# Designs tried in a protein design chat: miniprotein binders against Pentatricopeptide repeat-containing protein At3g56030, mitochondrial. Part 24

Target 1, 310 residues: Pentatricopeptide repeat-containing protein At3g56030, mitochondrial, of Arabidopsis thaliana (Mouse-ear cress) (q9ly43)
Amino acid sequence: STVNPNPTASPGRRTCVEFDNLIFKAGSSGDFEAVRRLLNSRVVNACFNTTATFKFLTNTDSYSSSLEDLRRILPQTDAGYTRKHSYETLIARLCKLGRIDDALVLINDMAIGEFGLSTCVFHPILNTLTKKNRIEEAWRVVELMRSHAIPVDVTSYNYFLTSHCYDGDVAEASRVLRKMEEEEEGVMSPDTRTYDALVLGACKSGRVEAAMAILRRMEEEGLSVLYATHAHVIGEMVESGYYALSVEFVMAYAGKDKRLDEENLGSLASKLIKRKRFKEAKMVLKEMSVRGLRMGDALREFHEKNVLQS
Short names: E, the ipSAE of ESMFold2; O, the ipSAE of OpenDDE; V2, 0.75 times the mean of E and O plus 0.25 times the DockQ between their complexes.

## First folded at step 16 (miniprotein)

Design B54 (from B48 with E24L; at its last look DockQ between E and O 0.86; V2 from the best seeds 0.84)
Fold by OpenDDE base, look of step 16:
Structure B54 (fold): chain B 310 residues (1-310), chain A 120 residues (1-120)
Amino acid sequence: as target 1 above (310 residues)
Amino acid sequence: SPEEVEHLLKQAMRRIEKLAEELLQLSKNLGDENLQEAAEDLYMAFWFIYFALRLVRKGDTEKALELIDLAMKYLEEAAKKLQEAQDKTGNEDLSQAADRLKQAAQELRKAISQLREQLS
């Protein structure tokens, strides 16, 4: 059923920001009935919840009472998308606050109430736990997902993979890859985040050639390359003393995205200067100038003193 | 058949992973950094075989071959480091590990041969 946009949308469509502000005021004042009404109204007005929606919930003396009130009113929101989306948003907020146990309580509320528990609801929890290197607890959450017949997706595995690769633990990273391959043979395909993590892992283990090969494979698969992925490679090249190679690398990938170029070349130049590799730094800065790329203040000053006055 | 190649690649992956785990343990026991590095090289080989496996499933034989060749390179690097560790320590367990590495390399060579035959 195509929800016919009722033409009588009164002229004053409230923005997402306006709704967040209203919810903040209501939540801060303890008017949770108003919060409930606003959560319903914003979805009707096509203004989805944001990371700011539950910003009034903080690690203060009012935390426990506010959470209790939220747990009371969320089941009373409009059934379907509104309710599910509200739980997801609140769970994400709890994760941001480091309240993982309370997030798990809300997951249990969703399970009992049949409010549309899904894989994406667990992502903020897995992300938070793996970032904090609470790996065993994160695996327990995965088992919790399975116990609720919720499939574990690539995104979930990527949190583990990223954590291990960040530590340069290629052994544990490989174990995660194996698990991904074993879920359903060939069904779980690596995505942008998977490749990013593997590039990071190769870099952290000091294997720049492997990192570059993985990056090439990422491009050949037609996946979007993250700025972070280039940054991993650049960082490792400079750290390993491959100064000429680092220049060649950034030049080879330059010209596709101006912002990316500004970040890559600027970052490289800064790193080279810090390592007193002034010849290579000058080459990079010259290229930035020729391409009309924006330089930060420090790089600009260096460029003016060492490239233009020379 | 593509299925046979997939089987060979999976078997190679299992052997390489097991060997890498063993080398990590030996590295800890013997205090030899070369063994740690060899294990890490094996894991790189593992990753490239993983990619090759997926390409074989997609029917991209040429790219699969390139990645298997890269995996072989890392096996060779691991073998070198393993030999250095053996020369230094004289440990017999390292000799057995070297044999297992050769077996994994042979499996990959079989896979390469089969893939080349498919291109022909």
Scores: ipSAE 0.864, ipTM 0.947, lowest interface PAE 0.5, mean pLDDT 93
Fold by ESMFold2, look of step 16:
Structure B54 (fold): chain B 310 residues (1-310), chain A 120 residues (1-120)
Amino acid sequence: as target 1 above (310 residues)
Amino acid sequence: SPEEVEHLLKQAMRRIEKLAEELLQLSKNLGDENLQEAAEDLYMAFWFIYFALRLVRKGDTEKALELIDLAMKYLEEAAKKLQEAQDKTGNEDLSQAADRLKQAAQELRKAISQLREQLS
């Protein structure tokens, strides 16, 4: 995983940005012994790898050479956290570049070297494959995890759930949920991302009551429900053409948090106006007015002309 | 016992999943959108039984009952859509699907009864 630069570093210490810049210069010039030394020393100086650490590795004519040099020097980095995090960061970089096969080669390198494989190195691979709708390949990566005796974690299943629910495929989402229930004899607990995916799936299925029940389960589990989760659900309902249902959704959830209500109803009204769904938009704006909710300038103008005149 | 309730819920989950897959296939074969909708109702029931199972394991009997009741509502909606498709087509596979739906509902009613007895 990538850490932010340390903005509170004491005077005279190198920052994560400074280490990343030095590594970029060294890697770009072919000085991989310097790269190895910098990977070691940055951890000693409490500066951890970032998404910029291997930025010198690109999909250019020399990209294969740079990777082979990195494969040579990474085993020579300090054992423990330094080496594991360097592999994790490089694997994530390769996934960003679309180089999944190369990422899997590094998985094998870690296995042969006994450098401590864990679920963390598989996550960016699964995320990339599921986002690209390469579901069969993603399941083969799960088989690879099992072959190394690495249990599939909730984060790994969430990549599949999110992909299937985004596509509206509640059948495949249910198959994943069954696999989660079977994992470690029911020990695996759903998390915020699990609930978020299932809310999206219920909405795409047109089942507002189910989506709301799942949101209630999130609250009862003590999980934080993000404003972004509501915005995503509202957006998907409008994009899918469920205009009347979207109005019912925001009305049914309204009343617990005035700021959330302003965001949900305001966002929905704006989206409905953009889609020329003025009947539904008027209903939302009337409710905002009745509840005393604040409106932005564009919504206030529309409300004055179209709702107060109705 | 809690172990018996868990067994009933797991059994219902398996029956509901298989039935939903069957209805999706029948929907494709018959071109009936109601069977697609019925399958989606069954998948919602499956999701709420999953959550109920987890609550039973935590000993939260009252919240588990709420979710099982919700799952029952989705089974009832699926049953209505299945009946409508039977009336339209007379398809024998739909009659067998209706029997499997009744079996899943009976498993859930038995789980509800046992959970309510635990509260009393």
Scores: ipSAE 0.807, ipTM 0.946, lowest interface PAE 0.5, mean pLDDT 86
ESMFold2 (binder alone), look of step 16: mean pLDDT 87; pTM 0.879

## First folded at step 17 (miniprotein)

Design B55 (from B52 with R15L; at its last look DockQ between E and O 0.84; V2 from the best seeds 0.83)
Fold by OpenDDE base, look of step 17:
Structure B55 (fold): chain B 310 residues (1-310), chain A 120 residues (1-120)
Amino acid sequence: as target 1 above (310 residues)
Amino acid sequence: SPEEVEHLLKQAMRLIEKLAEELEQLSKNLGDENLQEAAEDLYMAFWFIYFALRLVRKGDTEKALEMIDLAMKYLEEAAKKLQEAQDKTGNEDLSQAADRLKQAAQELRKAISQLREQLS
């Protein structure tokens, strides 16, 4: 998720949304000179491109002509950040449309034109291919990076790791870890996404104790823990019948982040109810109430009927 | 030396990875699910050795020892499953696999001993 820093638009400056709307109108009408000018003006006004910037490009009859026009005007944008950022945004849009080959064409355009090709330009492609389980093609993209003397970073490896761990394939996950370790010694430090993937892999393979140990190691390293990481552990505990342990787990991590607590306790309560573990569910809901945590409508109804009337 | 410990851990990782691959193949050949689970346990051990290796490089000896202990636990679990498969099938290849597992465990024990000496 490219956190587009929404710069607080100073009074009188066009917002990112306004620029996206103008670019959409221009692109939809075929006025690509206007698109070029707006891309330049956007950066000057400190409004970065968003995932909506090139939303006028769709898998329709106008796709090929629009892409050709974009390829023509992008090299004509302001050199440096504006041009690079525009290519990155368009590549991400192409990946969303499933047009990986066309994204690779744009990478080639950047290489030939020396428009600042970097590791981050390849991330959307690697992410899309690994999510679609096109692993061999993703590795070919890694080789393409190397051929252009672009370093492969931990984020790139994390896409592979996450894909294998999602499938519970701990063997292939281990091979990815080996590749990371074989890179320049010490350069490939595991990050939040690395640990998240490993927790997921341990959970999917039915090894809850391992998952918990990896999570603890993540915390000890001072890494930010994702909501998803807790969700993996909670899900596996309930699926494996560790109901008491799941309650202990969410209670142990409660009190640090209200939003996280709402998600963890609420999710656990819902899962326990589905499994007809009403005693444990009531304990969780009582704790949510005591802490003043927001409940979804279904949980609130259950709580009113089964906890407060009891 | 920290370098010697790193070497031992890397050796253990290589042995474990090779053994896990062998057990996966044997599982397919013999139709024994216990061998597949044993292989997965070995990969868990591999992950914890990976963490230990990183901790040794950072100079965190205490946490490295904790990770190696977890790796040893999963090696033991793998050994139990391997023994069960051997008892069931009588396959001689499993005996050789058991010996390789012992070798990996011995490398980890050497690493533990050296790390403890550093704390002392």
Scores: ipSAE 0.865, ipTM 0.948, lowest interface PAE 0.5, mean pLDDT 93
Fold by ESMFold2, look of step 17:
Structure B55 (fold): chain B 310 residues (1-310), chain A 120 residues (1-120)
Amino acid sequence: as target 1 above (310 residues)
Amino acid sequence: SPEEVEHLLKQAMRLIEKLAEELEQLSKNLGDENLQEAAEDLYMAFWFIYFALRLVRKGDTEKALEMIDLAMKYLEEAAKKLQEAQDKTGNEDLSQAADRLKQAAQELRKAISQLREQLS
């Protein structure tokens, strides 16, 4: 053509997805020098590691050859944030694969290399062990943290609390609370996840009034209340036959957060229908409609047949 | 003083935790599920004393009293279940447990009294 485009636009920087895809290709082909270079360059491009960064690592067997190559190249990444975050991301991936011993080897690598070992590096290890009910091993990891002078934080204790409360083991949850109370480095305050776990524990013990009091404490602290926390209370109220109270609960919280309202009222309506509490379910669905809240397919069909038609 | 109230609450927490563990063991030994329920009441009391202790440290005396009152209600529920088990079995270990529950309640009443003195 006779038209010359001017000026040539500069291409934009690579996205985080593009970096993760390139790292996947390089790691899958065994090109760990390329992995090292990509880990460095992504940070220069304001792209941080993601849960996908080491997804090319799929082997669940400890001490695979690809791990040894990663152990060789990670110390060679740019010092500071880049190297620290690369270790953190790889440790999290190894935990997802169930390779806890390998994650602990990387902890030791960070300690020997003085690469900035910190509390957050231990979090995926504690999370994985507590979710698998390997509680004694998780406490040994806490002792390892202490041996490195790494502070045990509220997040670390929350993994234990959540695991115990999920099992309804309020005895063990209480022992964790005692340990949190005895923790002397800074005043350790319960956070959103602490309250969520305790609400669940109270619900599992059948003590809905205690769960409500704990939820009220959470609100009085100004903490963001999670959907999971509300779901614990709603589920227990319906399971225990407190149908009128369950409706009052969701109505008391309605109007502050549309996503929360949709989940609370929708979940309650579904549970009431399953229990054949159609009068209460109709009340909840009518309120959802008045407030313009989204309904799932089954709720919408029930609402059309039983509220709009009748 | 706040330090004295904290001491009383910590003592109550320890007494209640020990008592709850004892009731769990007695529940297993005697096959009495009501003692397990009593132990769970005591763990709820423990949790509310934990919250009260934190509120005392913040200077939130009114809210701390509310939490201690909740804890006392759960001690009372545990006491009812413990008495029912005593009536059924006559077990001396349950009598000793009842005495320890009274000790925990005394520590909480002392804390309540001191906190109310701070309010006028």
Scores: ipSAE 0.801, ipTM 0.942, lowest interface PAE 0.5, mean pLDDT 86
ESMFold2 (binder alone), look of step 17: mean pLDDT 86; pTM 0.868

Design B56 (from B48 with R15I M72L; at its last look DockQ between E and O 0.86; V2 from the best seeds 0.84)
Fold by ESMFold2, look of step 17:
Structure B56 (fold): chain B 310 residues (1-310), chain A 120 residues (1-120)
Amino acid sequence: as target 1 above (310 residues)
Amino acid sequence: SPEEVEHLLKQAMRIIEKLAEELEQLSKNLGDENLQEAAEDLYMAFWFIYFALRLVRKGDTEKALELIDLALKYLEEAAKKLQEAQDKTGNEDLSQAADRLKQAAQELRKAISQLREQLS
C-alpha cells in the first residue's frame, strides 16, 4: 500500500537501517506486535525490507519459537506489497539459515491464506539449493511451483544453468536448455544470466570460439555483457594459448567502461607475464599507459622496468 | 517453410542429444577420454541449434544460417574424434554412432538449403 505520493519530502523520516534496528530489538525481546507495526510503517515510509530485517531470527536454542510468532503475525501485516515482501524477506532469511523446510512451510501458509504466491518467493529456495548442489531437491521445488500453478520463469532455470555450467557439466546444462525450449511452447527467451552461464560452460569445456559466438549473440540481442562474463573468456583464451586473440579481444572492448578496461587489460597483462609472454604483455601495458588506466604495484613495476625504460 | 526448418532443427537437436549421451557412456566403457570430448562438441552444436531455432522463429534467417554453420563445425570436430576412436578400437557401436552423426548433419544441411531458398 502507498499513502504518501511524495515520501522523500518527509523530513526526519526513519531510514531502512533504523527500521531494521527497531525490528531487531522488538524481535529479540519477543515483542512481535511491534514487529508487525514496524513492517507496515516502513513501507509507508518508502523503506523496503533488507537482508537485515529478520536478522534476529537465528539457529539458536529458541529459534523455533520466534518463527512460530512470525508465522502468527505476518498474516496480520498490511495486504499487498507489505505482506508479500515480508514473506519474501523471511523466506530468504530462512534459506540463508539453511532452513529450507521452514521456507516451504511459509510457501504453504501463503497458499492457504491466498496472499498472492508468485514466482519470486521461490527464487531464494532454488538459488540456495542449486548453489549447494542439491539439484534433485531443486527440481522437486519446481514441481511444487507447478502444483500451485506458479509459472517457472527464466530466472528459475538460470539457477540450474549457472550451477551446471560452473561445474562444467554441459550435458546437464543442455538438458535445462531443452526444458526451457519446451516451456510455453518455446517462447521463453534467454536473458543476460542465461548467456553468462552458457559462456562460462563453453569456457569450462575449453571451447573459446563457442564462448565468443555466444557473446556475439548477447550483443546482437542488445544485452549488456557482465564483467564476470568477460573474465571467463579472457581466462580461457590464455589457458588455451590464444594469446594474440586475447589481446585482440580486450582491445575490441576497450574504451566503453574505464573500470572494465582496467580489470580486463590488467588481468590479461598479469596472466601473460606469468606465462612469460612478455611481448604480448608489453603490448597490453603500453595500451593501458596510453589510455591512462591504473595498474597494480607488481604490474606497474614490470611496466616501468621493461616498457618505459627501454 | 519456416515450420519445416523448425522441424529439421528440432530433429537434429534430438539426435545430437541422444548421441552425446551415448558417447559419454561409450567413453566410460572404453576408457576413451576422446569420446567425452566428442560428446562435449555435440553439446556445443546442440546449444547453437537452440539459438538458431529462436532466430528462425524471429525471421533472422542470415543469423540463423551462421549458427547452423557453427553447429556443423562442432559436428565435424566430434566426427574426427569418433573416427579416431573407431580406428583405434574397431568398436561396432562407434560405427553406428558415426551413422547417427551423419544423419544429424544431413538434417542441418537441409535446414540451410531451405533457409537460403527463403533469402532468394
Scores: ipSAE 0.802, ipTM 0.941, lowest interface PAE 0.6, mean pLDDT 86
Fold by OpenDDE base, look of step 17:
Structure B56 (fold): chain B 310 residues (1-310), chain A 120 residues (1-120)
Amino acid sequence: as target 1 above (310 residues)
Amino acid sequence: SPEEVEHLLKQAMRIIEKLAEELEQLSKNLGDENLQEAAEDLYMAFWFIYFALRLVRKGDTEKALELIDLALKYLEEAAKKLQEAQDKTGNEDLSQAADRLKQAAQELRKAISQLREQLS
C-alpha cells in the first residue's frame, strides 16, 4: 500500500482528489495534453498521484488507444520525480487491471529513456504475479531486474515468501530464505513482512508454537507487529482447538494499542462463539467491557443477552 | 570464534535442507504422512537456525543459544516421526536419514558449546 502522504492542502490549493477528478475528466474525454499538464501541476502543488489517478484507464474498447496516448505523453512530463512517479503510478494501475505485459512495456520505456528505473517500480508487478500464484513468471521478472542492474530487495523476496507461506508451503518458503541468505552476507535483513509471512507459514502448517516463537523474535527485534500477524496466530489457535491458549494469548498482548485490542479480542470472541465456546467467549467479552473496548453489533448483542443478564 | 559458529550453523542448515527434501520424496514414495510432517519439522529447525545465524553475526550470543535450542527441539520431533515411519515400513533409507539427522544435531550441539564458551 503506497501510503500517499495526503499533504494537508493549504487553503486555496487544489487537493489530490480535485486533481484526480480533473485527470479523470481529461483522460475520459481523450485530452491527454491536459493530462500531461495536470500531472506536472500536481507535483508542483505537492499533491502526489493516487491509486485513482489513472482510474479512467479501464479494460474497455478505448484501452489500447488510451495506453498509447499515455505512453506518448509520459516522456513529456517534467523530468525527475514527476515523470518517474507518473510511470510508477501507471504501472501500478496496469497491474490492478491485470495488464502485466503492458506494465513490462512501460518498464522498458523507462529503461530506454533513462527515466529513473528502480527496484520499487517492479514491486507492483511482483506483488500481482505472486498473489495470482504465477511464481515462475515472477522469478523471470526478478531476472529482468538483475539484467538492468537493479538490486533485488527484501520487499521483492517477501512477495514470494508470503505467497508460499499463505499456502502453507514451508519447503518453498525455506528456499526463499536460503536465497535471501545467499545474497550479500548480512545485507538482506528480514523485516516486518518477512516475519509476518513466516508466522503465517507456521500457522498454516499447524505449528502454533513455532508461530509464537517467531512472533516473539519479531518483537525482540523491535519490529512493528501487524494486525494480520496476531490474526494468523489467533485463527490457528482456535482452529486447532487451543481455546484457553487463545484467550491467554490475546490477554498477554492487550493494553498496548486500543485498536489492536478491539480487533484481537473482538475477532477471538466471534470465533469462539462460532465454535460454541461460550464460556471462553464470555471471558473475552467481559474483558472488552472492562477495558472500554468497542464491540461490533453482533458481539454487543451477545454480550447483553449472555453476560449482563447472567 | 563467531566465524566457526557461523560455519557450524551453515553446515547444519545444509544437512537439514537436503534431508527435508529427501523425506518429502520418501513420503511420496512410501505413502507415509509421518515423513512429510518430519520434513516440515526440519524446515522449522531450518528457520530457527537462520535466525540464530543472524544473531551470532550481531553478537547476541544469548538469544542465538535460545533459538538453536528451539531448532534442536524440532530436530528431535522430526527424529521421533522418522523412527515411527521406520518402525512401520522397515525401509533402510530411513536409517540413513536418521544418521544424517543425528549429524545435523551434533553440529548444532558443537555450536552451542562454542557459544557457551564465549559467554564464560
Scores: ipSAE 0.856, ipTM 0.944, lowest interface PAE 0.5, mean pLDDT 93
ESMFold2 (binder alone), look of step 17: mean pLDDT 87; pTM 0.872

Design B57 (from B50 with M55L L67M M72I; at its last look DockQ between E and O 0.83; V2 from the best seeds 0.83)
Fold by ESMFold2, look of step 17:
Structure B57 (fold): chain B 310 residues (1-310), chain A 120 residues (1-120)
Amino acid sequence: as target 1 above (310 residues)
Amino acid sequence: SPEEVEHLLKQAMRMIEKLAEELEQLSKNLGDENLQEAAEDLYMAFWFIYFALRLVRKGDTEKALEMIDLAIKYLEEAAKKLQEAQDKTGNEDLSQAADRLKQAAQELRKAISQLREQLS
């Protein structure tokens, strides 16, 4: 009946998956004291929280009770990294569930408890709000950051830029750039994601030459250009009538990811065929064949009749 | 002198953003969609001035000049669209917008002149 609850640890170390499974079981059964203990012990075992750690928290019948229990036990986790990371992980989970107001309650909990608020805890909130086009709310979160003397970083501004540029709103994107320029008297530097957003915005504005110039700036800065960024430019080249250039661009960047090459070369070929650009389409299909890339049925038939037989 | 170039570029950025906002409003008021296109040209110029400003701070004068030349190209595209709208309507607000565009271009030309002196 009276047994020491803390026997010597087994020779094997628990995995992060094992800790997440134990936390899921404990949280699902309402045993939040076990959740608190597992959050502490996983860090001692060099197992950090994951996106699965608070997966037991959902938007179902127990949602308010489970959150209130978590709010009760998180302050009682081990101080420092363990507690800070537990809050970060829970805030990210709440954002995934669409519960932004609850995430902001956790921000306030961290502020009152002096648990080490930093820019990183705000990132999932800003990301979720901007992706859902709740821009005014996202700016109010930025004002909340300022009220706590939390620096607004380039990652934070990139969420706004990406959202505006995705919508083709180059006016609002420009306003964000001005704000970035004003931060810390211009110390904030654009990064790869900043350039990616601006390339997307230039493409959405129909300005292929501007998008190309921005891509050159990325390369001259030594930044890695994302393939998705190239795909936006290639698509806009076709829409704007730069057919030969679109083929050249696709060929220059092919070879890194076979599955993506199949999708992009195939898509380009289809777009060229629809535009009656058969010369350029034949070049793309010939290259797909040489590289061993898979074609859809319509493209294969076009290729066999117009490329292999000519 | 580098600080003066930064001042000129920042001033041009503010002038161009404000002018682009004015052209968007005029586009709606006059029903001229080419004024919206002109505003978007101005926003592209704004972006290239932003890059030029960053390059000036890094001391990359040659690449900064290239970005300013691109910005001027987009100002010229906007000027063409603005001139056409002005010729068509005779609207006084378009005339005032054209004057502000010229002022922004003059700020950029001053920045070019000072940067070229640094290369000498």
Scores: ipSAE 0.793, ipTM 0.936, lowest interface PAE 0.6, mean pLDDT 86
Fold by OpenDDE base, look of step 17:
Structure B57 (fold): chain B 310 residues (1-310), chain A 120 residues (1-120)
Amino acid sequence: as target 1 above (310 residues)
Amino acid sequence: SPEEVEHLLKQAMRMIEKLAEELEQLSKNLGDENLQEAAEDLYMAFWFIYFALRLVRKGDTEKALEMIDLAIKYLEEAAKKLQEAQDKTGNEDLSQAADRLKQAAQELRKAISQLREQLS
């Protein structure tokens, strides 16, 4: 998640949205000199590129000509951050469009031009390929990184790990862990995404106890726990018929974050209702009510009919 | 020494990984799903040894011991499933696999003993 720092636009400065709109108009009209000037001006005004910056580039008849024009003007942007950031943003856009080969062409442009090629430039490509289960191609991209003397970081490995764990393939996940450990000893520390993937893998393989132990280890390491991590555990518990345990789990983690509690308890209640586990569902909804947690419309209706009238 | 413990854990990881791969292959050959599940349990053990190894490097002996205990638990689960498969198929290759599993468990027990000596 590229945290777009929404700089508080001082009164009189153009906002990120305004720049995106201007770039969209310029790019759509074929005025790429205007695009170049706007990319430069944006950084000077402390308005970073967004996922919408190159939204004018689409899989249409104008794609090839527009990409050619972009490849021509990007090297002409201000050296350093502006140029690097523009390439990164465009590469991410190309990945979103499924144009991986063209993204790799831009990487080559950056390498030849010495425009600050780094590990983070490859992340969108690795993410897209692993999400599409194009694992072999993703490993070729890793080798490409190494060939350019670019270090492979934990984030890169996490894309592979997440893909395998999503499929419940604990064997391939273990191979990725081995590769991480074989990197310079101690340099590849598992992070939030690593632990999230491992919890997911344990859940998908039907090993809830392992998932919980890994989650505890994540917490003990002081790592931020993602909503998704709790969702994996809750989902697997309900699917495996551990209804009482699922209630205990959400209760044990409740009270730290209201939004997280709303999501965890609400999701669990919905799943329990779908499984016709009404006793447990009522317990969860009662707890939500006591804590003043917001309920979705369906849960609210169920609560009014089955808990308050009882 | 912490280095000796790390060596034992790395050795156990290698043994377990190899054994898991063998069980996966045997599962395919014999058509026994218990062997596949046993392999998956071994991979869980592998993950917990991975955590233990990192904890040893950080000097957190107590938490390392907890992770090794969890690894042993999953080795035991794998051993049970392996025994069930052996009882069903009578395959001699499974007996050899069981011996390798015991050996891996012994390495982990050695690691536990050494870590406990460091706490004492």
Scores: ipSAE 0.863, ipTM 0.946, lowest interface PAE 0.5, mean pLDDT 93
ESMFold2 (binder alone), look of step 17: mean pLDDT 84; pTM 0.850

